# Designs tried in a protein design chat: VHH binders against q9y6x5. Part 70

Target 1, 379 residues: q9y6x5
Amino acid sequence: LPPKLLLVSFDGFRADYLKNYEFPHLQNFIKEGVLVEHVKNVFITKTFPNHYSIVTGLYEESHGIVANSMYDAVTKKHFSDSNDKDPFWWNEAVPIWVTNQLQENRSSAAAMWPGTDVPIHDTISSYFMNYNSSVSFEERLNNITMWLNNSNPPVTFATLYWEEPDASGHKYGPEDKENMSRVLKKIDDLIGDLVQRLKMLGLWENLNVIITSDHGMTQCSQDRLINLDSCIDHSYYTLIDLSPVAAILPKINRTEVYNKLKNCSPHMNVYLKEDIPNRFYYQHNDRIQPIILVADEGWTIVLNESSQKLGDHGYDNSLPSMHPFLAAHGPAFHKGYKHSTINIVDIYPMMCHILGLKPHPNNGTFGHTKCLLVDQWCI

## First folded at step 24 (VHH)

Design un11
Fold by OpenDDE, last read:
Structure un11 (fold): chain B 379 residues (1-379), chain A 121 residues (1-121)
Amino acid sequence: as target 1 above (379 residues)
Amino acid sequence: EVQLVESGGGVVQPGRSLRLSCAASGFTFSRYAMHWVRQAPGKGLEWIGNIYYDDETYYNPSLKSLVTISRDDSTNTLYLQMNSLRAEDTAIYYCARHIWGEARTSKFDYWGKGTLVTVSS
C-alpha cells in the first residue's frame, strides 16, 4: 500500500510552549516519534503565508501568498480571510495535495487547511471541508479519518487545521500563564483524541502523522505602540496591511511617503520594496507593496481608531517567539529522536519523499530532515 | 469611540426587497473595508459580503445573486440591498469593520448591535 501522511496544524503554537507547559499526550506522541524543537518559518510570520509555505516549500515571494491581507494593483483585487477563494491568489504555486491527487490511485483530503477549498490549477482536493470556524475538531477529525480509511482511490495525503492556540494567544497574550495553561491543555487533549481515534480505526501504526504550526506569538502591550497617524496623513497612502508588518501603497510620491515614515519610530524599520533585506526573501512579487513597515518584536503598529491585541505574530522570522515546532510519528520516522532546528520550507521535500512524490522546484532542503527518517543516512 | 449602528430591519413578505443601513462614527470610515454578516435563529454567524475602500465588493457565493453592498464615504454609511427575500433570510444583520492582517481569528474589531429582519408571509 502506498504511504499515507496526515499533516496537522495547530495555529500559533509557539515552540517554547513545549518547555513551559505540560503536554502528556503530545509528549507521548513525541516519545514514539520525532521532535524538531524549532522551525524557522517564513517572513512575514502570518497564517496564510506560512501554511502555504509548508505545503509548497516556497518563500512567500515565490508562492504569492505574501500576507493575510493582499492587494494586486493590476487587477484591483483584494485578498483576506473573508475573500480567499479566488484561485488567482493561489495559482503561483502547486501545493502538495494537488501533486498527490494527480498521481494514479491516489487522492487528497483536507479539513480546513488554508487553500484546500480552492481549485488551484483547476484541481481541488477530492475530499475537503469548506472553512467554517464553528465546526468542532471532532467533526473535522471524523471526516479526515473516514476519508483516510474508506476512500477510493485511497486518500494518501490529508490535512487537518485547528485555530488554537492562535486565537487565544491574541486574546490573552502568551505571557498569561493561567489562561494559556487552560488553552494549551485543551490542545493536548485534542491531540489525545487524534491519537485515540487513529488507534481505534487501526490507522496508527501505518499512518505518518505530522503535528506542526505556522508561527508563534509575542506579548504586546499598550506601552509599545507605533501610531502611523502621528507620522503621516491618511490621505497620502492606502493601507493594505497593518501590524506588525504594514504594507503601504502611496497615493503621492513614494519618496515623500517614505520620508514621512522613515523616522516615525525607533522601533520600526521602514523599507522601500527594493531595499527589503534579502534574508526575508520578500521582494520579488508584485503583491508586495512599494513600502513596508516592520515593527520590532512586541511593538504594535496602530491607527488612531484601531484596536489592540495582547499577543501578535508576523514579526521577523529570526525571532524565536515566532517559531513553531514539528512533531511526527509513523513508519517513516524514527522513535525517540529530537532535532534542533529546520526551516519551515524543508517540510515540503520531506513530505514529498515520504509520499514518493516528485517535488516541484522549491526552497526547501531535504538534507535538513534526513535524520528524522528511518530510510535515510544520518551522520 | 468607534460606533456602528445598523438600521432598516423589520418584517417583510417573501419576494420583497429591503435595504439596510449602517452608520459609522468615531473613525476614518473611508480607509476601512466593511462587512455585512447575519445570524439566523439557532444558527451560527454567516458572512454575507464586504466592500473595500475602493468600492470593490466580495460576496458569499450562496447569497451573491440576492445582495448588493455599497458605501457612501461622504456620509459614513454602509448599505446592504437585499432582493427576493425568503423565509430563510430571517436573521439579525450586523455591519462590521474590517481588521487588517487577521486570518482564522476575529476578522472584525468592531460591529454593531444588529438589526432584525423577519421574512414571513
Scores: ipSAE 0.915, ipTM 0.961, lowest interface PAE 0.5, mean pLDDT 96
Fold by OpenDDE, fold request of step 25:
Order: sequence, then C-alpha cells, then structure tokens
Structure un11 (fold): chain B 379 residues (1-379), chain A 121 residues (1-121)
Amino acid sequence: as target 1 above (379 residues)
Amino acid sequence: EVQLVESGGGVVQPGRSLRLSCAASGFTFSRYAMHWVRQAPGKGLEWIGNIYYDDETYYNPSLKSLVTISRDDSTNTLYLQMNSLRAEDTAIYYCARHIWGEARTSKFDYWGKGTLVTVSS
C-alpha cells in the first residue's frame, strides 16, 4: 500500500512558543517522532505565500503567490482572502496534492489549506472543504480522518489547516503571556484531539503526520509606526499591500515616488523592484510591484486612518520571530530526534520522497531533511 | 473617526428589489476596497462581495446573480443592489472597510451598525 501523509498547519505558530509555553500533547508527539526547532520560511513571511511554498517547494517569485494581497496590472485582477479562488493566481506552480492525485490509485483530501478549493491545472482535490472560518477543528478533523480511512481510491495525501494562533497573535501580541497561554493551550488540546482520533481509527501507526506552521509573530506597538501619508500623497500611488511589506504601484513617475519614500523612516527600507536583495528571492515575478517597502521588525506601516494590530508577521525571513517549527511522526520518521533548522521549501522534496512522488523542479534541498527519515543516511 | 452608516433596509415582499447605501466618513474612501456582509438570524456572517478602488467587483458565487455592488467616490457612498429577494435574504446587512495583507483572519477593520432587511409576504 502506498504511504499516507497528513500535513497539518497551525497558522502563525512561532517556533519559540515551544520553549516558552507548555505543550504536553505536542511534546508527546515530538517524543515519539522528530522536531525541527526552526523553519526558515520564504519572504514575504505571509500566510498564502508560505503555505504554497510548503506544498510546491518554490520561492514566492516562482510559484506566483507573492502576497496575501496581489494585483496583476495586465489583467487588472485582484487577489485577497475574499477572492482567492481564481486559478489564474495558482497556476504558476503545481502543488503536491495535484501531483499525488494524478497518480494511479491515489487521491488527495484537504480541510481548508490555502489553494485546495481551487482547480489548479484543471485539477482539484478529490475531497475538500470550502474555506469557512466558522467550521470547527473537530469537523475539519472528522472529514479528514473519514477520507483517510474510507476513500476509494485511497487518500494518500491530506492537509488540515487551522487559523490559530495567528488570529490571536494579531489581536493580543505574542508577548501577552496571559492571553497567549490560553490560546496556545487550546492549540495543544487540538493536537491531543488529533492524536486521539488517529489512534481510535487505527491510523496512528501507519500514517505519517507533519505538524508545522507558515510563520511566526512579532510584537507591534503604537510607539513604532511608520505613516506613509506623512511622506507621500495618496494620489501619487496605488497601495496594493500595506504592512509590514508595502507594495506600491506608482501613478506618477516611479523615480519620483521612490524619492518621496526613500527617507520616509529610518526603520523602513525602500526598494525598487530590481534592487530587492537577492537573498529574498523576491524579484522575478510580474506580480511584485515596482516599489516595495520593508519595515524593520516590530514596526508597522500605517495610513492616517488605518487600524493597528498588536502582533504582525511578514517581515524579513531571517528573523527568528518569523520562523515556525516542524514536528513529524510516523513510519517514515525517526523517534526522539531533534534537528536545528531547515528551509520551508525543503519540506516539499521530503514529502515527495515519503509519498514516492517525483518532485517538480523546486528550490528545496532533500539533503537537509535526510536526518529526519529512517530510510536515509544521516551524516 | 472612521464611520460607516448603512441605510435603505426595511420590510419588503419576496421578488422585490432593494438598494442599500453605506455612507463613509473619516477616511479617504477612494483608496479603500469596500465589502458587504450579512448575518441572518441564527447563522454566521456571510460575505456578499466587495468592490476595489478601481471598481473591480467580486461576489459570493451563491449570491452573484442577485446582487450588484457599486460605489460613488464623489459622495463617499457604497451601494448594494439586491434583486429578486427571498425570505432567506432576511438579515442585517453591514458594510465594512477592507484591510490589506490579511489572510484567514479578520478581513475588515471597521464595520457599520448594519441595516435590517426583512423579506416577508
């Protein structure tokens, strides 16, 4: 029988939460499996881009989901959480669930993972839930486990997505120990529910499970604001995305817009598209706007009338506060092994290996994950 | 202060049309995308659609044939035209301001108080 893999994401689970809070269920999961303490995600460190990088192994410039908010100047289309179902945005890459499903005697399932409710390359997951934030974790888990257990052809790859602790991180800030303790306890309880459900169904010993996240969270403050309206009139540009990476579409000469913004704040770097640092791998896509603004860690780019969050993400992907973790359990993984760091794009070739899939060209390095796998040599 | 004030709600018979308005103040209306959402009795919030600063519109597929969203930047007003109303369209209707860069969290930072639409024979 082909191997099975369940990929679970808790959105916005910062890596160091594991050191600062108690997770009895997750720790038990890790004890019987593997842990990668830090996962270096892709720039920008936002939800849609990083989730798509996990399942494609590509940098954002390559898979085409370059932000949570995008604009294509040629087609004049907009992308956001409200309008994310147009295959136009997703078709620049092939996610792993499509690759898996196109194999003989295999199918894919998804519970609200980004892009899974969209026909990509004319292929949609055999089983999926339309995104609805009101649907409980329990219901999502019930559907996923039902599909894993009873489907024909069998579901061999499944995804499960949950919105916390990201939403709470935005609301309370990651440094709010009281509120975040409560939130993270709930997450651990959900992990407990997941493990219990798998055991009850007899899936636990044979199913490979990866628990990970897309990004971390940094503390924001009213004392660390960058007001764009103080630097440039709104009539000179269109705002495509705001904070902490602003995407600027000039309405006047690009150089003039750049000159108005370049000294706006000592806590913000302003880049012409061609001058974006190579280490970001964030240049070679038409969906990246002509000018981007990158705020320093903990700084928020605002407008005169904009709202403010106490926590945010999207910053430089080298910052530890932006990094999630990866834990895994199952036949493919060692027991009781901890690893320091991998790149988020490395997850894709690893998953392909586990599933026996030929990976599409990608930016991941399989060698980075070999020590996690029982069938590989670790040097 | 950012303010959104919905109006135009009321009691209507099935099959009728209704146009809702949202008056915006306290911010530069023209640079924001705007949304309509509704909440029916005993149900959660339902997204109806949005309109961007360039008048591009997107709709909930379940409602697309029944609604049209438009805006007038000169008067800072958002509109929702509803046609062929049904009993199931009974709800409080809200206009909301778009926030950039959010995914799978709150899509809006400001809401109106809402306007009640009751569809009954």
Scores: ipSAE 0.915, ipTM 0.961, lowest interface PAE 0.5, mean pLDDT 96
Fold by OpenDDE, look of step 24:
Structure un11 (fold): chain B 379 residues (1-379), chain A 121 residues (1-121)
Amino acid sequence: as target 1 above (379 residues)
Amino acid sequence: EVQLVESGGGVVQPGRSLRLSCAASGFTFSRYAMHWVRQAPGKGLEWIGNIYYDDETYYNPSLKSLVTISRDDSTNTLYLQMNSLRAEDTAIYYCARHIWGEARTSKFDYWGKGTLVTVSS
């Protein structure tokens, strides 16, 4: 039987939640599989970019989803959560579900993973759900597992996406132990439901399952705000993205805009596009604006307003608070093995290996995940 | 204080047109993208469309042929033109201010109280 893989994302699941909260179902999942404690995600540490990095193995500058909000100056197109279905934004890369879908006797399925309801390179998953936040996890799970179990050609790769604990992290902040405990318990219960469903359908023993996330969450405060309007008149630039990484499109001379912003706050770094640190791999794309502002951890960039968020993400990808985890179970994975860290782009070549797919050129390193796999040597 | 106030709703017959307005105050309207959403009885929120600061518009594909979004920055007003109204278009219509950088959650930071549109023969 061809190998099967289910990729599950719980948005905004910070890695250290595993250390600070109880997850009976997830721990059982891990006990019978593998855990990567920290996954270094890509800069910026936002939802669309990182989810696309997981399934392409590419840095944001390479796959072209460089933010949740984007603007292309040439075509004058805008990208946001509400208007994310134009293939123009996604076609700079080939996600794994497309690669899989184009193979003989294989099909892909998706439940609301970013980009899955868009034809990319004129290919869309055989089975997919249009994004709808009102659809329950149960319904998403039921559809995914049904497709995994009964499809012809068989579904060999599937994705499942859930919005928590990100939404709650934003609302309560990650340091709210009371509320976050409640939220994380629900997440663990959903994992329990997932496992139970797979067992009931007889999929558990033969299905490879990866549970991961795109980013973490850091605590924000009304006392840590950076007001751009105090530094520069709004008529001098167009805002493309705001916090914690602002994308600035100057309406006047770029240098003048830069000079007005460079000393705006001691808690914000201002970069011309060409001066963005190399470690971010965030330069070589036209969709990156001429100036970016990067707030320090826990600081929020605002436009002469308060922020209602008590938690946020998008910060430097070297920060532990921004890091998700990865757990996996199935025939391809060891049992009871824990690994310290991988890069988020490393997931793609691993998934390709599991599925027997030839990977597109990517930034991942297969060697980083060899110890997770039963068919590989671990040195 | 940021405020959004929808108006123009009411009872209309099928096939008729209706234009909704959203009056914005308390912020620099011209620098923000704005959205229209609706909620039908017993249903979840449905995104209708948005308009950016440069007047670029995006629509829900299911509604694209029936709606037009526009804005007047001089009066801080957002508009939703609806044509060929159907019974299924009965809903509370909301205008909402765009929030940068969010995905899947918290797409808007401010909402109006909504205006009811009832399409009935």
Scores: ipSAE 0.877, ipTM 0.943, lowest interface PAE 0.6, mean pLDDT 96

Design un11
Fold by OpenDDE, fold request of step 25:
Structure un11 (fold): chain B 379 residues (1-379), chain A 121 residues (1-121)
Amino acid sequence: as target 1 above (379 residues)
Amino acid sequence: EVQLVESGGGVVQPGRSLRLSCAASGFTFSRYAMHWVRQAPGKGLEWIGNIYYDDETYYNPSLKSLVTISRDDSTNTLYLQMNSLRAEDTAIYYCARHIWGEARTSKFDYWGKGTLVTVSS
């Protein structure tokens, strides 16, 4: 039988939550599998970009999902959470579920993973749920497991997405121990439900399961605001994205806009597109605007208003607060092994290996994950 | 203070048209994308559509043929034209201000109080 893989994402699960909170179910999962303590995600550290990086192995400049809010100046199209179903935005890369269906006589399933309800390269996930935040984890899990068990061709790759603890992180801030403890307890319970369901269905021993996240969360404060309107008149530019990485489309001379913004705050770096640091791999895409503003960790960019967010993400991907974790269990993985760090783009070639797929060109390094896998040599 | 005030709701017969308005104040309206959402009794929020600062519009595919969103930046007003109304269109309709950079969380930072539309014979 072909190997099967379930990829699960709990949005905004910061890596160090594992050290600071109790996760009996997740810890049991880890004990019987593997843990990568820190996953260095891609810049910007936002939901759509990083989820797409996980399943493509590409930096954002390469797969084309460069933010949660995008604008294409040539076509005049806009991208956001509300209008994310145009293949135009996704077609610059080939996600693994498409590869899975095209390379083999196999099916893919998805419960609300970004991009899975979109025909990408004229291929849509064999089974998928349209995104609906009101749908319970249980219902999502039920659909996924049903598809994994009762599909022809067989579902060999499945994704499951859940919005927490990201939403709560935004609301409470990651440093709110009382509220976040409650939230994270619920997450652990969901993991328990997942494991129990898999065991009940006889899938646990044969199914490879990856539990990961797209980004972490940093604490924000009303005392750490950067007001753009104090630095530049709104008539001089169009705002494409705001915080913590603002995307600026000048309406006047770019240099003039840059000069007005470059000293706006000591807690914000201003880059012309060509001057964006190479380490971000965030330059070579037309969807990246001419000027980007990058706030320091914990700072919020605002427009003459306060912010209700107590936590946010999207910051420099080298910051530990932005890093998620990866845990995995199944026939492909060792038991009781812990690894310090990988890059988020490394997940893709690993998943391809597990599924027996030929990966598309990607930015991941398979060698970084070899120690996690039973069939590989680890130095 | 940011304010959004919906108006134009009421009781209408099936097949009729209705135009809702949203009056915005307390912020620079012209630089924001705006959304319409609705909530039917006992149901969750449903996204209707949005309009960007450059008048580009996007709609829920299930409603696209029945709705038109427009805006007047000179009066800070957002509009929702609804045609061929059905009983299932009965809901509270809200205008909401777009929030940049959010995904799968709060899509809006400000909402109106809503206006009730009842489609009944």
Scores: ipSAE 0.920, ipTM 0.963, lowest interface PAE 0.5, mean pLDDT 96
Fold by OpenDDE, last read:
Structure un11 (fold): chain B 379 residues (1-379), chain A 121 residues (1-121)
Amino acid sequence: as target 1 above (379 residues)
Amino acid sequence: EVQLVESGGGVVQPGRSLRLSCAASGFTFSRYAMHWVRQAPGKGLEWIGNIYYDDETYYNPSLKSLVTISRDDSTNTLYLQMNSLRAEDTAIYYCARHIWGEARTSKFDYWGKGTLVTVSS
């Protein structure tokens, strides 16, 4: 039988939560599988971009989902969480579930993973749930496991998405130990439910499962605000995205806008598009606006207003606070092995290997994950 | 202080049209995208649609044929035109201000108190 893989994402699960909180179910999962302690995600460290990087192996400039809020100046289209179903935004890359379905006798399933309810390259997931935050984890899990167990052609790749602890991280801040403990306990319980369900269905021994996340969370404060309106009049530009990476579309000369912003705050770097640091791999896409502002860790860009968020993400992808983790279990993975760090784009070639798929050109390095896999030699 | 105030709700018969308004104040209205959402009795929040600062609009596919969103930046007013109203359209209707950069979390940072629309024969 062809190998099967379930990819699970808990949005905004910062890597160091594993060290600072108790996760009996997740730890048991790890004990019987593998752990990557830190996953260096892609810049910007936001939800849609990083989830798409996981399943494409591409930097944001390459797969075209460059932010949670985007604007295309040519077509005048907008992208956001409320309007994310236009294939126009997703078609610059081929996600793994599409590749999987193009194979003989294979199908894919998805429970609310970004992009899975969109016909990408005229292919939509064989089974999918439209995004609805009101749908319980249990219902999502039930659908996924049903599809994994009873579908024809068989579901060989499935994805499951959950919104926590991201939402709570925004609300409480990652340093709120009381509230975050409660939130993270619930997540661990959900992992317990997942494992139990797989065991009950007889899938546990044969199904490869990856549990990961897209980004971490940093503490924000009302004492760390950058007010753009104090630096530049709003009539001089259109705001495409705000914090912590602002996307600026000038209405006047770009240089003039840049000059007004370049010294706006000592806690914010201002880049012309061509001057964006190479290490971000965030330059070569038309959806990246002419000027971007990058706030320092923990600083919030605002427009003459306060922010209610006590935590945020989207910052420099080299910051540990932005990094998620990866745990995995199944026949493809070792047992009781821990690895220090991989890049988030490395997950794609690994998943392709597990599934026996030929990967599309990508930015991942398969060699970085070899030590996780039983059929590979650890370098 | 940011304020959003919905108006125009009431009791209407099926098949009728209704136009809701949302008066915005306390911020530069013209630079923000705005949303309409509704909540029917005993149901969850349903997204109706939005309008961006450049007047581009997006709608819930289930409601697209029945609603039109517009805005007047000179008066800081958001509008929701609803046609061919049905009993199922009975709900509290809210206008909400868009927040940049959020995904799968709160999409709005400010809400009005809502206006009740009751469709009944």
Scores: ipSAE 0.919, ipTM 0.963, lowest interface PAE 0.5, mean pLDDT 96
Fold by ESMFold2, last read:
Structure un11 (fold): chain B 379 residues (1-379), chain A 121 residues (1-121)
Amino acid sequence: as target 1 above (379 residues)
Amino acid sequence: EVQLVESGGGVVQPGRSLRLSCAASGFTFSRYAMHWVRQAPGKGLEWIGNIYYDDETYYNPSLKSLVTISRDDSTNTLYLQMNSLRAEDTAIYYCARHIWGEARTSKFDYWGKGTLVTVSS
């Protein structure tokens, strides 16, 4: 039978939660598999971009999902969580589930991973759930396991997305130990349920399972606000995205807008598109606006209002607070191995290797993940 | 203080049309995308659609043929036109303000109190 892979994301799972909170089920999963302590994600450290980077191996500038909020000036199309289904946005790359199900005798299944309910290159996941936040983890898991066990052609790649701990991280902040302990215990219980379900169905020993996340979370405060309206008249630009990376489309001369913003706050960097640091790999896409504003960690860009968030993400991807983890178990992976770091784009070529797929051109480096895999020399 | 006030609800006959309004205050309305959302009795929230600052609109595919969203930035007012109303359109209708750059979490930062539409008789 062909090798099978289940990719699971718990949104907003900051890497150091693993050492700062109790996870008996996840720690048992790690003990029998592998751990990558920090995954360096892509800039901007937002949900849609990083989930697409995992499944394409591409930087955001290369796969075209450059933010959770985007605008295309030529077509006048807008992108947001509410209106995310136009293939226009997703078609600049080929995600792994498309490549997988186009192979002979293979299918893909999806429970709510960003993009899996979109017909990308006229191809939608073979089995999928339309996104609905009201659907329980149990129902998502039941659908995935049913498809893994009962489909013809067989499902060889499956993915499952869950909204926590991101939602609670925004609400409470990562430093609220009491509330976050309760939230993270619930997440660990779900991981326990996942493993138990796979064991009961006879899948556990022969299914490769990756548990990872897209980004972390940092603490915010009403003492760390950058009021954009105090620096520039709102009539001079169109706001495409706000915080912590604002995307600015000038309505007047771009240099004039830049000059009004450059001294707005010592806690914000202002970049003309051509001056965005090369290490961000965030320049070469028309969806990246002419000016971006990058707030310092824990600072919030606002429009003359208070902020209701106590935690946020989207900041510089060099920040440890923005990094998720990766854990994996299955026949492809070593047991009891711990690895310090990989890049999030490295996950894609590793998954292609496990599934026997030829990767599309990508930014990942297979050599970074060799030590996780039983069939590779670690040297 | 951000405030959103819906109006125009009431009891209407099946097959009729109805126009709801949302009066916005306390923020620069013309900068924001705005949304309509409804909740039928005993059911969850259902997104109807949105309109951006440049009048571009997006709709729930199941409602697209039945609704039109518009805005008037000179009066800070959001509108929902509903046509061919059915009993299943009975719901509380809310307007909501867009949150920039969020995904798979809270979609809106401010809501109105809603206006009840009852399609009966």
Scores: ipSAE 0.839, ipTM 0.931, lowest interface PAE 0.7, mean pLDDT 94

